# VH-VL binders against MLP-like protein 328 (MLP328), part 24

Target 1, 151 residues: MLP-like protein 328 (MLP328), of Arabidopsis thaliana (Mouse-ear cress) (q9zvf3)
Amino acid sequence: MATSGTYVTEVPLKGSAEKHYKRWRSENHLFPDAIGHHIQGVTIHDGEWDSHGAIKIWNYTCDGKPEVFKERREIDDENMAVTFRGLEGHVMEQLKVYDVIFQFIQKSPDDIICKITMIWEKQNDDMPEPSNYMKFVKSLAADMDDHVLKA
Key: E = the ipSAE of ESMFold2; O = the ipSAE of OpenDDE; V2 = 0.75 times the mean of E and O plus 0.25 times the DockQ between their complexes.

## First folded at step 13 (VH-VL; framework fv_remtolumab_arm2)

Design x1 (from w3 with heavy chain D101E; at its last look DockQ between E and O 0.82; V2 from the best seeds 0.00; counts 0 for: pae E 2.2 > 2)
Fold by OpenDDE, look of step 13:
Structure x1 (fold): chain C 151 residues (1-151), chain A 119 residues (1-119), chain B 107 residues (1-107)
Amino acid sequence: as target 1 above (151 residues)
Amino acid sequence: EVQLVQSGAEVKKPGSSVKVSCKASGGTFRSYAIGWVRQAPGQGLEWMGWIIPIFGTADYAQKFQGRVTITADESTTTAYMELSGLTSDDTAVYYCARYGEYKWGMDVWGQGTTVTVSS
Amino acid sequence: EIVLTQSPDFQSVTPKEKVTITCRASQSISRYLHWYQQKPDQPPKLLIKYASQSFSGVPSRFSGSGSGTDFTLTINGLEAEDAGTYYCHQSSRLPYTFGPGTKVDIK
């Protein structure tokens, strides 16, 4: 098994890349209302909600288990990409590196793609690959679609 | 059923320190933050800080920064709040409380610990 | 920090009347606003979580509404046992903070 790697996937979405990017960039506080079955809470630990370098703490459910995640946010407005740099939490007990990048790309007037990149490194060789977390973040992007469209 | 049981009342001299314990039972511990809130006689609730056991580090209100230490022992599912440099202004009932699902409020409270600071 | 204010500071209400308490935040906290009830010599009890969700065991006469900066706790038909102090609390941004409280008395 690999000790580190990069997962890349594309999730088809509807509407505007700008709207989706805005949701993930600046409207994280809406996540519990939008996709509460995945995200139960998010709070600002440091910085502002829409600021580069902000620290946020997430309460979420992965594979039926409540988990916590602390991340540092990076914002790339030029490419409409948001990066979640893993700092602490359940996933970080398994992984030394856990960075998730959401990039929103307009493909047609009504269709977009969310490109998700997950960069990971195990804490040690005994830890599993984070394929379940990739599935999780894909589901987040997909399930947010309806809520962005209705907004 | 989740319960929080705090240590007993304390009487302290000015300048001393107090350490209050909060034992959690009946549920998970490491994934849910434990907050500390105090209430001076006849006053409102004041948030002091919290700890998320899995993180192992606490966050504090600015007012108490440098004077309060919040810790958690996962093996005993017990949270602690230590306040140093006590003055009469620190006379209050101190509560520990669990944040149920992070976005939620504090859904389970300890019974409170009275701390009296007097000469 | 986010400052919470409440209105009014005190209410004296006849049983069965409607009680309305307002909580305002100095900045948007989305729906991360919770309501607590506290009676003398007791710890606070959670009534409403996340602006409008009733906590388990809370009577249906209690309800919460609002988002952003303005929130309301409503008691439809005040009962004698509802006397106490009500606090709003935000968990949107650290450090978390409480409102100053609203005391509700029974006439």
Scores: ipSAE 0.740, ipTM 0.908, lowest interface PAE 0.8, mean pLDDT 95
Fold by ESMFold2, look of step 13:
Order: structure tokens, then sequence, then C-alpha cells
Structure x1 (fold): chain C 151 residues (1-151), chain A 119 residues (1-119), chain B 107 residues (1-107)
């Protein structure tokens, strides 16, 4: 069983990579309105909604269970990528490293790919691999798709 | 279903400290933020700070930074607020309140603890 | 930290009439604005969460609106039991803050 690893997947989305990127980079406050069954709230711990290095606290539901998560984000405007680095929360009881990168790539005028990279390391060998969290973040990207088109 | 029960009223001397407890019952304690709010006689509400028990650390309003300590004990499902260096300006009712998982407001409030600081 | 202001400080209203209370934030707080009612000698009670969502058990005469920096609480058809003080509260960024309150009396 792997103690650490990297998951990579692509989620096909519609519209503009720049609009999708903006949502994830700068507009996390809109997530409860857009995908409220997944994300119930987000608040700024430090920084601003759109600042590199900001720290935010998320309230979400994963596999029917409410969880909380604190992250510091890194912004890469050149590649339209945002990294959410895990600091605290339910996921960090299972993992000592949990970094999720969302990159938005324009493929054609109406089609984009959200490339999701999850870098992880278990707290110990007895913890499961975080496939449930990969499934969760894929669903966030997929379900946000139509809401971005109206932004 | 979720209830918050606070410790009883306190009379304190200037310069001392007070520690107020907030016992949570019903539902899960670990996942919810517990905030502390005070209200001086005839005055409005002041947010003092909060803790999310699973994080183990608290965040404070600037006014109280350095004087207030907020903690949580998961084994007893109890949050605490300790305020040091008391003055007569600290005479107030002190409330604890819970931030719900599906709510962004304080959806459950304790009954309040009156703290009187007398010289 | 974010300053919330409320208007008016006080209003006296004839029963069955409409009460309008505004809250203004010193910077955008999106929809992370909540309204509380406090009756004399009681703890505050949540009325409206997330700018416009009614909390469980709150009478339909209470409604909220707004986003960004300007928010409104409306009591449409004031009842005697609604006398009290109303506070707005933001949860957009730490540290959280309350507005100064609006006292509502029955004429």
Amino acid sequence: as target 1 above (151 residues)
Amino acid sequence: EVQLVQSGAEVKKPGSSVKVSCKASGGTFRSYAIGWVRQAPGQGLEWMGWIIPIFGTADYAQKFQGRVTITADESTTTAYMELSGLTSDDTAVYYCARYGEYKWGMDVWGQGTTVTVSS
Amino acid sequence: EIVLTQSPDFQSVTPKEKVTITCRASQSISRYLHWYQQKPDQPPKLLIKYASQSFSGVPSRFSGSGSGTDFTLTINGLEAEDAGTYYCHQSSRLPYTFGPGTKVDIK
C-alpha cells in the first residue's frame, strides 16, 4: 500500500478557462450559492478572497459527513492554477500532506479541461488512500461547471 | 437538540481573571465553531473570538488579543473563555454560541454568564 | 477588521406596519451577513442567515436581502412580540464583527 502519492485526473468542462479559474482563484465566497450541497460555507482566516497565500476555512459535506478544512492557497496566474495546501481539518487527521491543484486549460472556444492534481501522504500506513477526497474534488469541479457559465 | 449550558454568575475583583465554561450537549462538538460574545449593560454585542475544536486553536478580536484565551475540551464537550486583567469595563454578560455546519450564523446560544467586576 | 453600521439606531413603529433596518459593511462581505433578534433579558436569536435565508421557526414576516456592502432586514407586519434589538453580524472574514444594533419599539 502506498504511503504517499500523486493522483492526476482531468474533468472536461465547458466555456472559458479564465472564468473557471477566476471562480477558484478569487470567488470562493460564491461556492455555497453554486454548489451548496457540497460546500456550505467558506470564510477568510487571513488575506483576501483573491490573494496568494490567503488562508481560508471551508465547511463542506463529503460522503454525507460534514467536515471542516483550513487551507493556504498558492496562485499561479501564468498557468491558471490554484493550489489548496491543507493545514487543518478532518482530512488532515488522515493525511499529513494534502495539496490539491486545480488547473484550467482552454482546449477550444467552448471546451476546457480542469486538471486536478492531488499530492498526498498518509498520517500512517494504516490510513486509506484518499480516493474519496479525489472523488469529492472531482465532483466540485464538475458541478461548478454550469454555474460559471452565468458568471 | 443541540444545547449550550454556561457556568454561573461570577463576581470578580479588578486585576483578576474569570473563566467561563460552555458545555455542549446533543450533536457533534468537534466540528462546530464555538464563538464568545459579550454584552456590557445597555450596550451592544461584541465578538470576542472563537474556536473550532478539531483545529485546537482559537482566533480573537483585536480588542481582546493578549487578554483572552479560548479553549475546548473534546472529552467533556466543553469550551472555555478566560479573560484576564479584569477592570470594571469588563462587567458584562458573556455568551457562548455555536456556528452550525449548514449555517453561517450563530444558531445556538448559551444562556449567558454575568460577570461583575467590583472594586 | 470589518466595521458594520446600522440604520436607524432606533425606531418606534405602529403594529402591523413595516420595519426596515439596514446594515452597511466597510468592505464587501458577499452574502455572509446574519441577523439576530434580542428581546430584553434573553440571549440573541438567529433570524436570517446568509443575507436572506430564514432560520428554522422564524415567522414569515421576517425577511432579509442584500449582498456586498448593503443589507436590509424587513419585518412585514410588525407584531408586539417583535419589540427588541436587531443586530447584523458578518462571517466573511475573521475577526467577525457585529453591528451596533437597532432598537425597535411598538408605538
Scores: ipSAE 0.564, ipTM 0.866, lowest interface PAE 2.2, mean pLDDT 91
ESMFold2 (binder alone), look of step 13: mean pLDDT 93; pTM 0.951

Design x2 (from w3 with light chain S91T; at its last look DockQ between E and O 0.78; V2 from the best seeds 0.79)
Fold by ESMFold2, look of step 13:
Structure x2 (fold): chain C 151 residues (1-151), chain A 119 residues (1-119), chain B 107 residues (1-107)
Amino acid sequence: as target 1 above (151 residues)
Amino acid sequence: EVQLVQSGAEVKKPGSSVKVSCKASGGTFRSYAIGWVRQAPGQGLEWMGWIIPIFGTADYAQKFQGRVTITADESTTTAYMELSGLTSDDTAVYYCARYGDYKWGMDVWGQGTTVTVSS
Amino acid sequence: EIVLTQSPDFQSVTPKEKVTITCRASQSISRYLHWYQQKPDQPPKLLIKYASQSFSGVPSRFSGSGSGTDFTLTINGLEAEDAGTYYCHQTSRLPYTFGPGTKVDIK
């Protein structure tokens, strides 16, 4: 099977693309309060909460298993997109490339989509494709929707 | 039930190094951050650094950068803290503690290791 | 580094009274603030995590509140066994830091 690939999906959300983007771009410290069943903690390793190139460490639960993940983010304000580039963690034992792009696109005054792109490459041929991680990040976006609307 | 057991007390000469071990049992080792905290006599707690074993790298408080090395050995489920260039100001109790997998609290602590630096 | 300060340094309290300890951060740490109790010759013990979440087995007289830069630990109805030193600890950003501690004695 393929040793690398790209998954793409769209998650329909409500409200303002700018408010959703701000949450993912600048306000990761709020994730445990908003979606604590998925994300238990986020801490700054380098940079600031809203810095391009910042490095953050995430504690999360995927498929009932606690995991830890270190990423460096890239910010693209023109396209309202943030990329989380995988550096270390459970997922990086299976993958040598794991980049997840969240882009927020306003479709109408109250309707947006979150376009999620996952770029991946396996550590070796014995590793599984990261379909469960794609399901996980879709759930993050979907479940965050209610909390951005209430903010 | 996770337990952390540290190596025994040490007496050291100024200018030498000390390496304290922290053996974890009763749980998965590599996924949980282990922090190191020291406490000089009559003083408060001082964060030295941490390691997340699956990352294989440590992060340090600025005060200790360059003198402290924190490592983890997954095969023995043991974390280590080595402090070099010891002075009498390094006389303290040294603790290891685990950061929980669902919460950021240090929820399991070792018993402490007393390090005395004297002539 | 984020500096944490605590007030008061020391408090001598009669049993059954309310104890209030504050912790202030030099910059916002949202709710990434934890409280520990340390008794003489013992390692610290976690009391409150994430500003206000009581750790398992902690008596209900202990509570925490606050967010941003200002946090409070409250002991509502002090018991004799609560004597000790209380520390706040932030985990918002590395390197992590502790407050200087607040010693609580029983009169």
Scores: ipSAE 0.743, ipTM 0.904, lowest interface PAE 1.3, mean pLDDT 92
Fold by OpenDDE, look of step 13:
Structure x2 (fold): chain C 151 residues (1-151), chain A 119 residues (1-119), chain B 107 residues (1-107)
Amino acid sequence: as target 1 above (151 residues)
Amino acid sequence: EVQLVQSGAEVKKPGSSVKVSCKASGGTFRSYAIGWVRQAPGQGLEWMGWIIPIFGTADYAQKFQGRVTITADESTTTAYMELSGLTSDDTAVYYCARYGDYKWGMDVWGQGTTVTVSS
Amino acid sequence: EIVLTQSPDFQSVTPKEKVTITCRASQSISRYLHWYQQKPDQPPKLLIKYASQSFSGVPSRFSGSGSGTDFTLTINGLEAEDAGTYYCHQTSRLPYTFGPGTKVDIK
């Protein structure tokens, strides 16, 4: 098994790439309302909600288990991409590196793609690959679609 | 049912330290933050800090930075709050409380620990 | 830090009357505002979570509303047992903070 890797996937979404990017960039406080079955809470540890370098703590449910995640945010407005740099939490017990990038790309007037890139490195060789977390973040992007469209 | 049980009342001299314990039972521990709140006689609630056990590190209100230490022992599901350099202004009831999640606030509270600082 | 204010500081109310308590934040906290009730010699009890969701076991006469910077706790038909102090609490940004409290007395 690999000790490190990069997962890449594309999630088809509807509407405007700008609207989706805005949600993930600046409107994280809405996540519990939008996708509460995945995200139960979020709080600012450092920075502002929409600031580059901000640190946030998340309560979420992954594979039916409540987990916590602390991340440092990176913002790339030019490419409409947000990066979650993993710092602490359940996922970081098995991974030394856990970076998730969401990039929103307009394909047609009504269709967009969310390109998700997950960069990971195991804490040690005995840890599993984070395929379940890739599935999780894909579901986040997909389920946010309806809420962005209705906004 | 989740319960928080705190240690007993403390009487301390000025300049000393106090360490209050908060034993959690009936639920998960490492994923849910334990906060500490104090209340001076006749005053309002004051947030001191919190700890998320899985992180192992605490966050503190600026007022208490450098004087308070919050820790958690996962093996005993117990959180601790140690306050040093005590003065009469630290006389208060100290509460621990659980954040079920950051959306829902503090849903379970300890019974409180009275700390009296007097010469 | 985010500063919370409450109004009024104190009110004495006749039973069965409507009580309204306001909490205001120095900056937007979305809906991360919670209400607590505290009676003498007791720890606070969670009443309303996330601005408008009633906590388990809370009577239906209690309700919360608001978003952003302005929030309201409403007691529709005050009962004698509702005497106490009510606090708002924000969990949007560390450090978390409390409002100064509103004391509700029964006439």
Scores: ipSAE 0.843, ipTM 0.932, lowest interface PAE 0.7, mean pLDDT 96
ESMFold2 (binder alone), look of step 13: mean pLDDT 92; pTM 0.945

Design x3 (from w3 with light chain S30D; at its last look DockQ between E and O 0.84; V2 from the best seeds 0.80)
Fold by OpenDDE, look of step 13:
Structure x3 (fold): chain C 151 residues (1-151), chain A 119 residues (1-119), chain B 107 residues (1-107)
Amino acid sequence: as target 1 above (151 residues)
Amino acid sequence: EVQLVQSGAEVKKPGSSVKVSCKASGGTFRSYAIGWVRQAPGQGLEWMGWIIPIFGTADYAQKFQGRVTITADESTTTAYMELSGLTSDDTAVYYCARYGDYKWGMDVWGQGTTVTVSS
Amino acid sequence: EIVLTQSPDFQSVTPKEKVTITCRASQSIDRYLHWYQQKPDQPPKLLIKYASQSFSGVPSRFSGSGSGTDFTLTINGLEAEDAGTYYCHQSSRLPYTFGPGTKVDIK
């Protein structure tokens, strides 16, 4: 079993890369309303909602279990990418490094892809690989699509 | 059903410390923050701080920074609030409350603990 | 920190009348605004969560509205048992904060 790795996947989405990027960059407060079955709450610990370096805490449900996650946000407007740097939470009990990058790329006038990159390192050799969390974040991107389109 | 049960009333001298406990039962403990709110006689509610047990670290209102310590014991599902350097201004009812999540606010409250600081 | 204000500070209302309480935030908190009811010698009780969602067991005469910086709690047909103090609370940004409260008496 690997002790560290990088997962990469692409999620097809509709509409505008700019709109999707805006949602993930600046409109995280809308997530509980948009995808409440995944995200139940989010709060600002430090910084502003749309600020680079902001720290946020999330309530979410993963594999049917309520979990909490604290992350530091990095913003890359040039590439329309947002990075969630894991700091604390359930996932961080298993992983020493947990960074998730969402990048939105326009492919055609009505089609985009969300490139998701997950950089991870186990806390120790006994911890499982975070494949379930990769599935989770993919579902977040996919399920947000309808809500961005209707906005 | 989730319940929060707090420790009993306290009478303290100025300069001393008080530690109030908040026992949670009937639900998960690690994932949900426990907040502390106090209310001086005839006054409004004042947020003091909170702790998310799985994090193990607390956040405090600026007013209480350096004087309050909030902790959580997962093994006993109990949260604690310790306030030092007590003055008469700290006379109040102290509440613990659970944040079901950050969207819903504080949905479960303890019964309150009266702390009286007097010479 | 986010400062919450409420209006009015106090109001005395005849039973069955409509009561309106306003809460204003110093900056946008989206819908992360909650309303609590407190009666003497009791802990606060959650009435409305996330601006407009009624908490379990709350009578239908209570409703909440608003988003951003301006919020309203409405009691349609005040009952005698509704006497108490009402507080707004934000959970958008740490540190969390409360409004100063609105006391509602029955005439």
Scores: ipSAE 0.878, ipTM 0.939, lowest interface PAE 0.6, mean pLDDT 96
Fold by ESMFold2, look of step 13:
Structure x3 (fold): chain C 151 residues (1-151), chain A 119 residues (1-119), chain B 107 residues (1-107)
Amino acid sequence: as target 1 above (151 residues)
Amino acid sequence: EVQLVQSGAEVKKPGSSVKVSCKASGGTFRSYAIGWVRQAPGQGLEWMGWIIPIFGTADYAQKFQGRVTITADESTTTAYMELSGLTSDDTAVYYCARYGDYKWGMDVWGQGTTVTVSS
Amino acid sequence: EIVLTQSPDFQSVTPKEKVTITCRASQSIDRYLHWYQQKPDQPPKLLIKYASQSFSGVPSRFSGSGSGTDFTLTINGLEAEDAGTYYCHQSSRLPYTFGPGTKVDIK
């Protein structure tokens, strides 16, 4: 029944936290090749692929439905974290706040955790909690795992 | 099947405006970008701008910034392009096209609207 | 704004021979490049998307290659109906842009 909240989950991945972070921080243009069943396109609206404060537009499929999303990202190299702050799109019709943080943490030489934090606030009480979008972003991280290891 | 049908040819005087419509049918409208491309006689293609209807705002090529307005009406599944301050250099065929589901190709095109600017 | 250039501007080619058209981008666009064919008095039509993916219904003689800044459209075994103008188009960064076009005639 909450009108706002924070979801947190961890996705176990393999390899190097630095390589996984680089993919999410700097190489979003590679997502359609890697996980094209989820992400069909990413284009630069403002900035560069690797710029703090850049704005990107994403074309993706969530629960079999095509959606679009515009976000501004924040880069935190010290913590290997990138934040996608929602600006426009299908998600923003339900939520007035939608911020997703992907942080990559090395646990051992070959084991990583991707910690996903989703900060959200509903547009109004009639909107659903965004558990479906949390499931979606978890699947992005999980499915990208093998494609970073092959790099 | 998605189809785009544009409004008919127009003859305009210099200094006036033209508004071309692009009606989409046979698919989801609000989630797909509609782009506008023009072609002067004997010349190449020029990208003018686009709109993703659910965003409600458009992005424009630098050349047309300030003269073009692109809008979308979800209730009629129609996109519009309005170009102001017309000169003879604006005589062209104006196309609308839909960006596809994947990889951002323009996979469906309207038939084109000829705009002739003469005094 | 990303500038695309094409080479050659014009090409007159004997039927059944190979046609090669290049597109160069002013900065890397990875594989976000598309090729369109336009025949006289028709709208353009999509041939190759995402550098190398043939669009539905496009004859197998058309192929695309390249990434980064250098891209090639190849027609391997030119047919009479292939006469027209070919354009590259980038979707890596807004605003999007087209190349100036390459006109292909049959000798």
Scores: ipSAE 0.707, ipTM 0.892, lowest interface PAE 1.4, mean pLDDT 92
ESMFold2 (binder alone), look of step 13: mean pLDDT 93; pTM 0.949

Design x4 (from w3 with heavy chain D59E; at its last look DockQ between E and O 0.81; V2 from the best seeds 0.00; counts 0 for: pae E 4.5 > 2)
Fold by ESMFold2, look of step 13:
Structure x4 (fold): chain C 151 residues (1-151), chain A 119 residues (1-119), chain B 107 residues (1-107)
Amino acid sequence: as target 1 above (151 residues)
Amino acid sequence: EVQLVQSGAEVKKPGSSVKVSCKASGGTFRSYAIGWVRQAPGQGLEWMGWIIPIFGTAEYAQKFQGRVTITADESTTTAYMELSGLTSDDTAVYYCARYGDYKWGMDVWGQGTTVTVSS
Amino acid sequence: EIVLTQSPDFQSVTPKEKVTITCRASQSISRYLHWYQQKPDQPPKLLIKYASQSFSGVPSRFSGSGSGTDFTLTINGLEAEDAGTYYCHQSSRLPYTFGPGTKVDIK
């Protein structure tokens, strides 16, 4: 019964790691149009839209329920990784720590892996582990795949 | 379905404060932003700020920073806007409005609260 | 703050004619622009969200278009009940802002 932990998973994607990374790093405004059944809106709270340390608010649907989430992002261009550090929202009622790292790794000319790392700590022992949120973020990566390259 | 009902009109003296309530009914309260917008006579709409009740803190337009406090009470599903240091320039109708689920449009509006600042 | 400007400030239009109102943002707001109608002594009403999506119950004569910095609200076939003031509003970046409004009168 862990009170904190780290989930890691890999989502196989197609195309260019750089284009996938750009989508997650700099183009969150496209998410509602691309995967609107998951993500309904994104607004910038503080900082520049695509900068390290920017704060954004997300409006999304998880397990059929609308939720809101405020995150501060950390940008690692060298490793093509974006960290969404949880600040406030439905997730933070369950978790004291919720950081999600999306890293895009080119495996071959046409194949990439999105490595998703979720670092978490429960608010208290009665809270569930965030397996539902890991399932959710995996689905975001998988469903965005079809929309990163305009085929 | 969702309704916002605001407190009644108020007449205030310069230098005092006013607190307007906005009671929400017919939907979930804690997950949706409540914004505050004012309109002076014959003038346009001014965004004052907002609160998402689950976040517990509000965001304000710079013009009102330091004079406005926006809060929410989940137990009564009521949002509040308090404006201090009133002057005659604050005479206006004050609206609350709810942002929708999707893309942050203000889809439900309160009826408005007229605040008149006079000596 | 993102500044929104509107054009024209005012127009007087004969019934059944087309009304075009523009809104320009000081920086890109993608499609996070919304249009509101306000009739005298009433609260504003949402007409168009996300640049072009008609809100529930809005007559089909109202349409919106645009993205980035340039947006248009169109009323195809103005009705007497459409007299009022129209505002654009951005929800891309806090703090949110409104345009100054466009007043539409019936000739």
Scores: ipSAE 0.288, ipTM 0.785, lowest interface PAE 4.5, mean pLDDT 90
Fold by OpenDDE, look of step 13:
Structure x4 (fold): chain C 151 residues (1-151), chain A 119 residues (1-119), chain B 107 residues (1-107)
Amino acid sequence: as target 1 above (151 residues)
Amino acid sequence: EVQLVQSGAEVKKPGSSVKVSCKASGGTFRSYAIGWVRQAPGQGLEWMGWIIPIFGTAEYAQKFQGRVTITADESTTTAYMELSGLTSDDTAVYYCARYGDYKWGMDVWGQGTTVTVSS
Amino acid sequence: EIVLTQSPDFQSVTPKEKVTITCRASQSISRYLHWYQQKPDQPPKLLIKYASQSFSGVPSRFSGSGSGTDFTLTINGLEAEDAGTYYCHQSSRLPYTFGPGTKVDIK
């Protein structure tokens, strides 16, 4: 089994890439309302909610288990990409590196693609690959679609 | 049902330290922050800090930086708050409380621990 | 840190009357505002979570509203048992903070 890797997937979404990017870039506080079955809470540890380098802490449910995640945010407005740099949490107990990038690309007037890139490295050889977390973040992107469209 | 049970009342001399315990039972411990709030006699609630056990590191209000230490023992599901350099201004009831999640605030509270600092 | 203010500081209210308490934040906290009730010699109790959601076991006469910087706790038909001090609390940004409290007394 691999000790490190990069997962890449594309999630088809509707509407405007700008609207979706805005949600993930600047409107994280809305996540518990929008996708509460995945995200139960979020708080800002350092920085501003929409600032590059901000640190946030998340309560979420993964595979039916309540978990916590601390991340440092990177913002790339030019490419409409948001990066979550893993710092601490349940996922970081098994992974030394856990970076998730959401990039929103307009494909047609009504259709977009969310390109998700997950960069990971195990804490040790006995840890599992984070395929379940990739499934989780894909579901986040997909389920946010309806809420962005209705906004 | 989740419960928080705190240690008993403390009487301390100025300059000494106090360590209050908060035992959590009836639920998960690692994923939820335990906060500490104090209340001086006749005053309002004051947030001191919290710890998320899985992180192992605490966050503190600036007022208490360098003087307070919050820890958690996952094996006993117990959180601790140690306050050093005590003065009469630290006389208060100290509460631990659980943040079920960051959306809901503090949903479970301990019964409080009275700390009296007097010469 | 985010500073919370409350208004009024004190209310003396006749039973069955409507009580309104306001909490204001120095900056936007979205809906991460909670209300607590505290009675003498008791720990605070969560009443309203996330601006408007009632906590389990809370009577229907209690309600919360607001978002951003302005929030309101409403008691529709005050009962004698509702005497106490009410605090707002934000969990949007560390360090978390409390409002100064509003004391509600019964006439």
Scores: ipSAE 0.888, ipTM 0.942, lowest interface PAE 0.5, mean pLDDT 96
ESMFold2 (binder alone), look of step 13: mean pLDDT 93; pTM 0.949

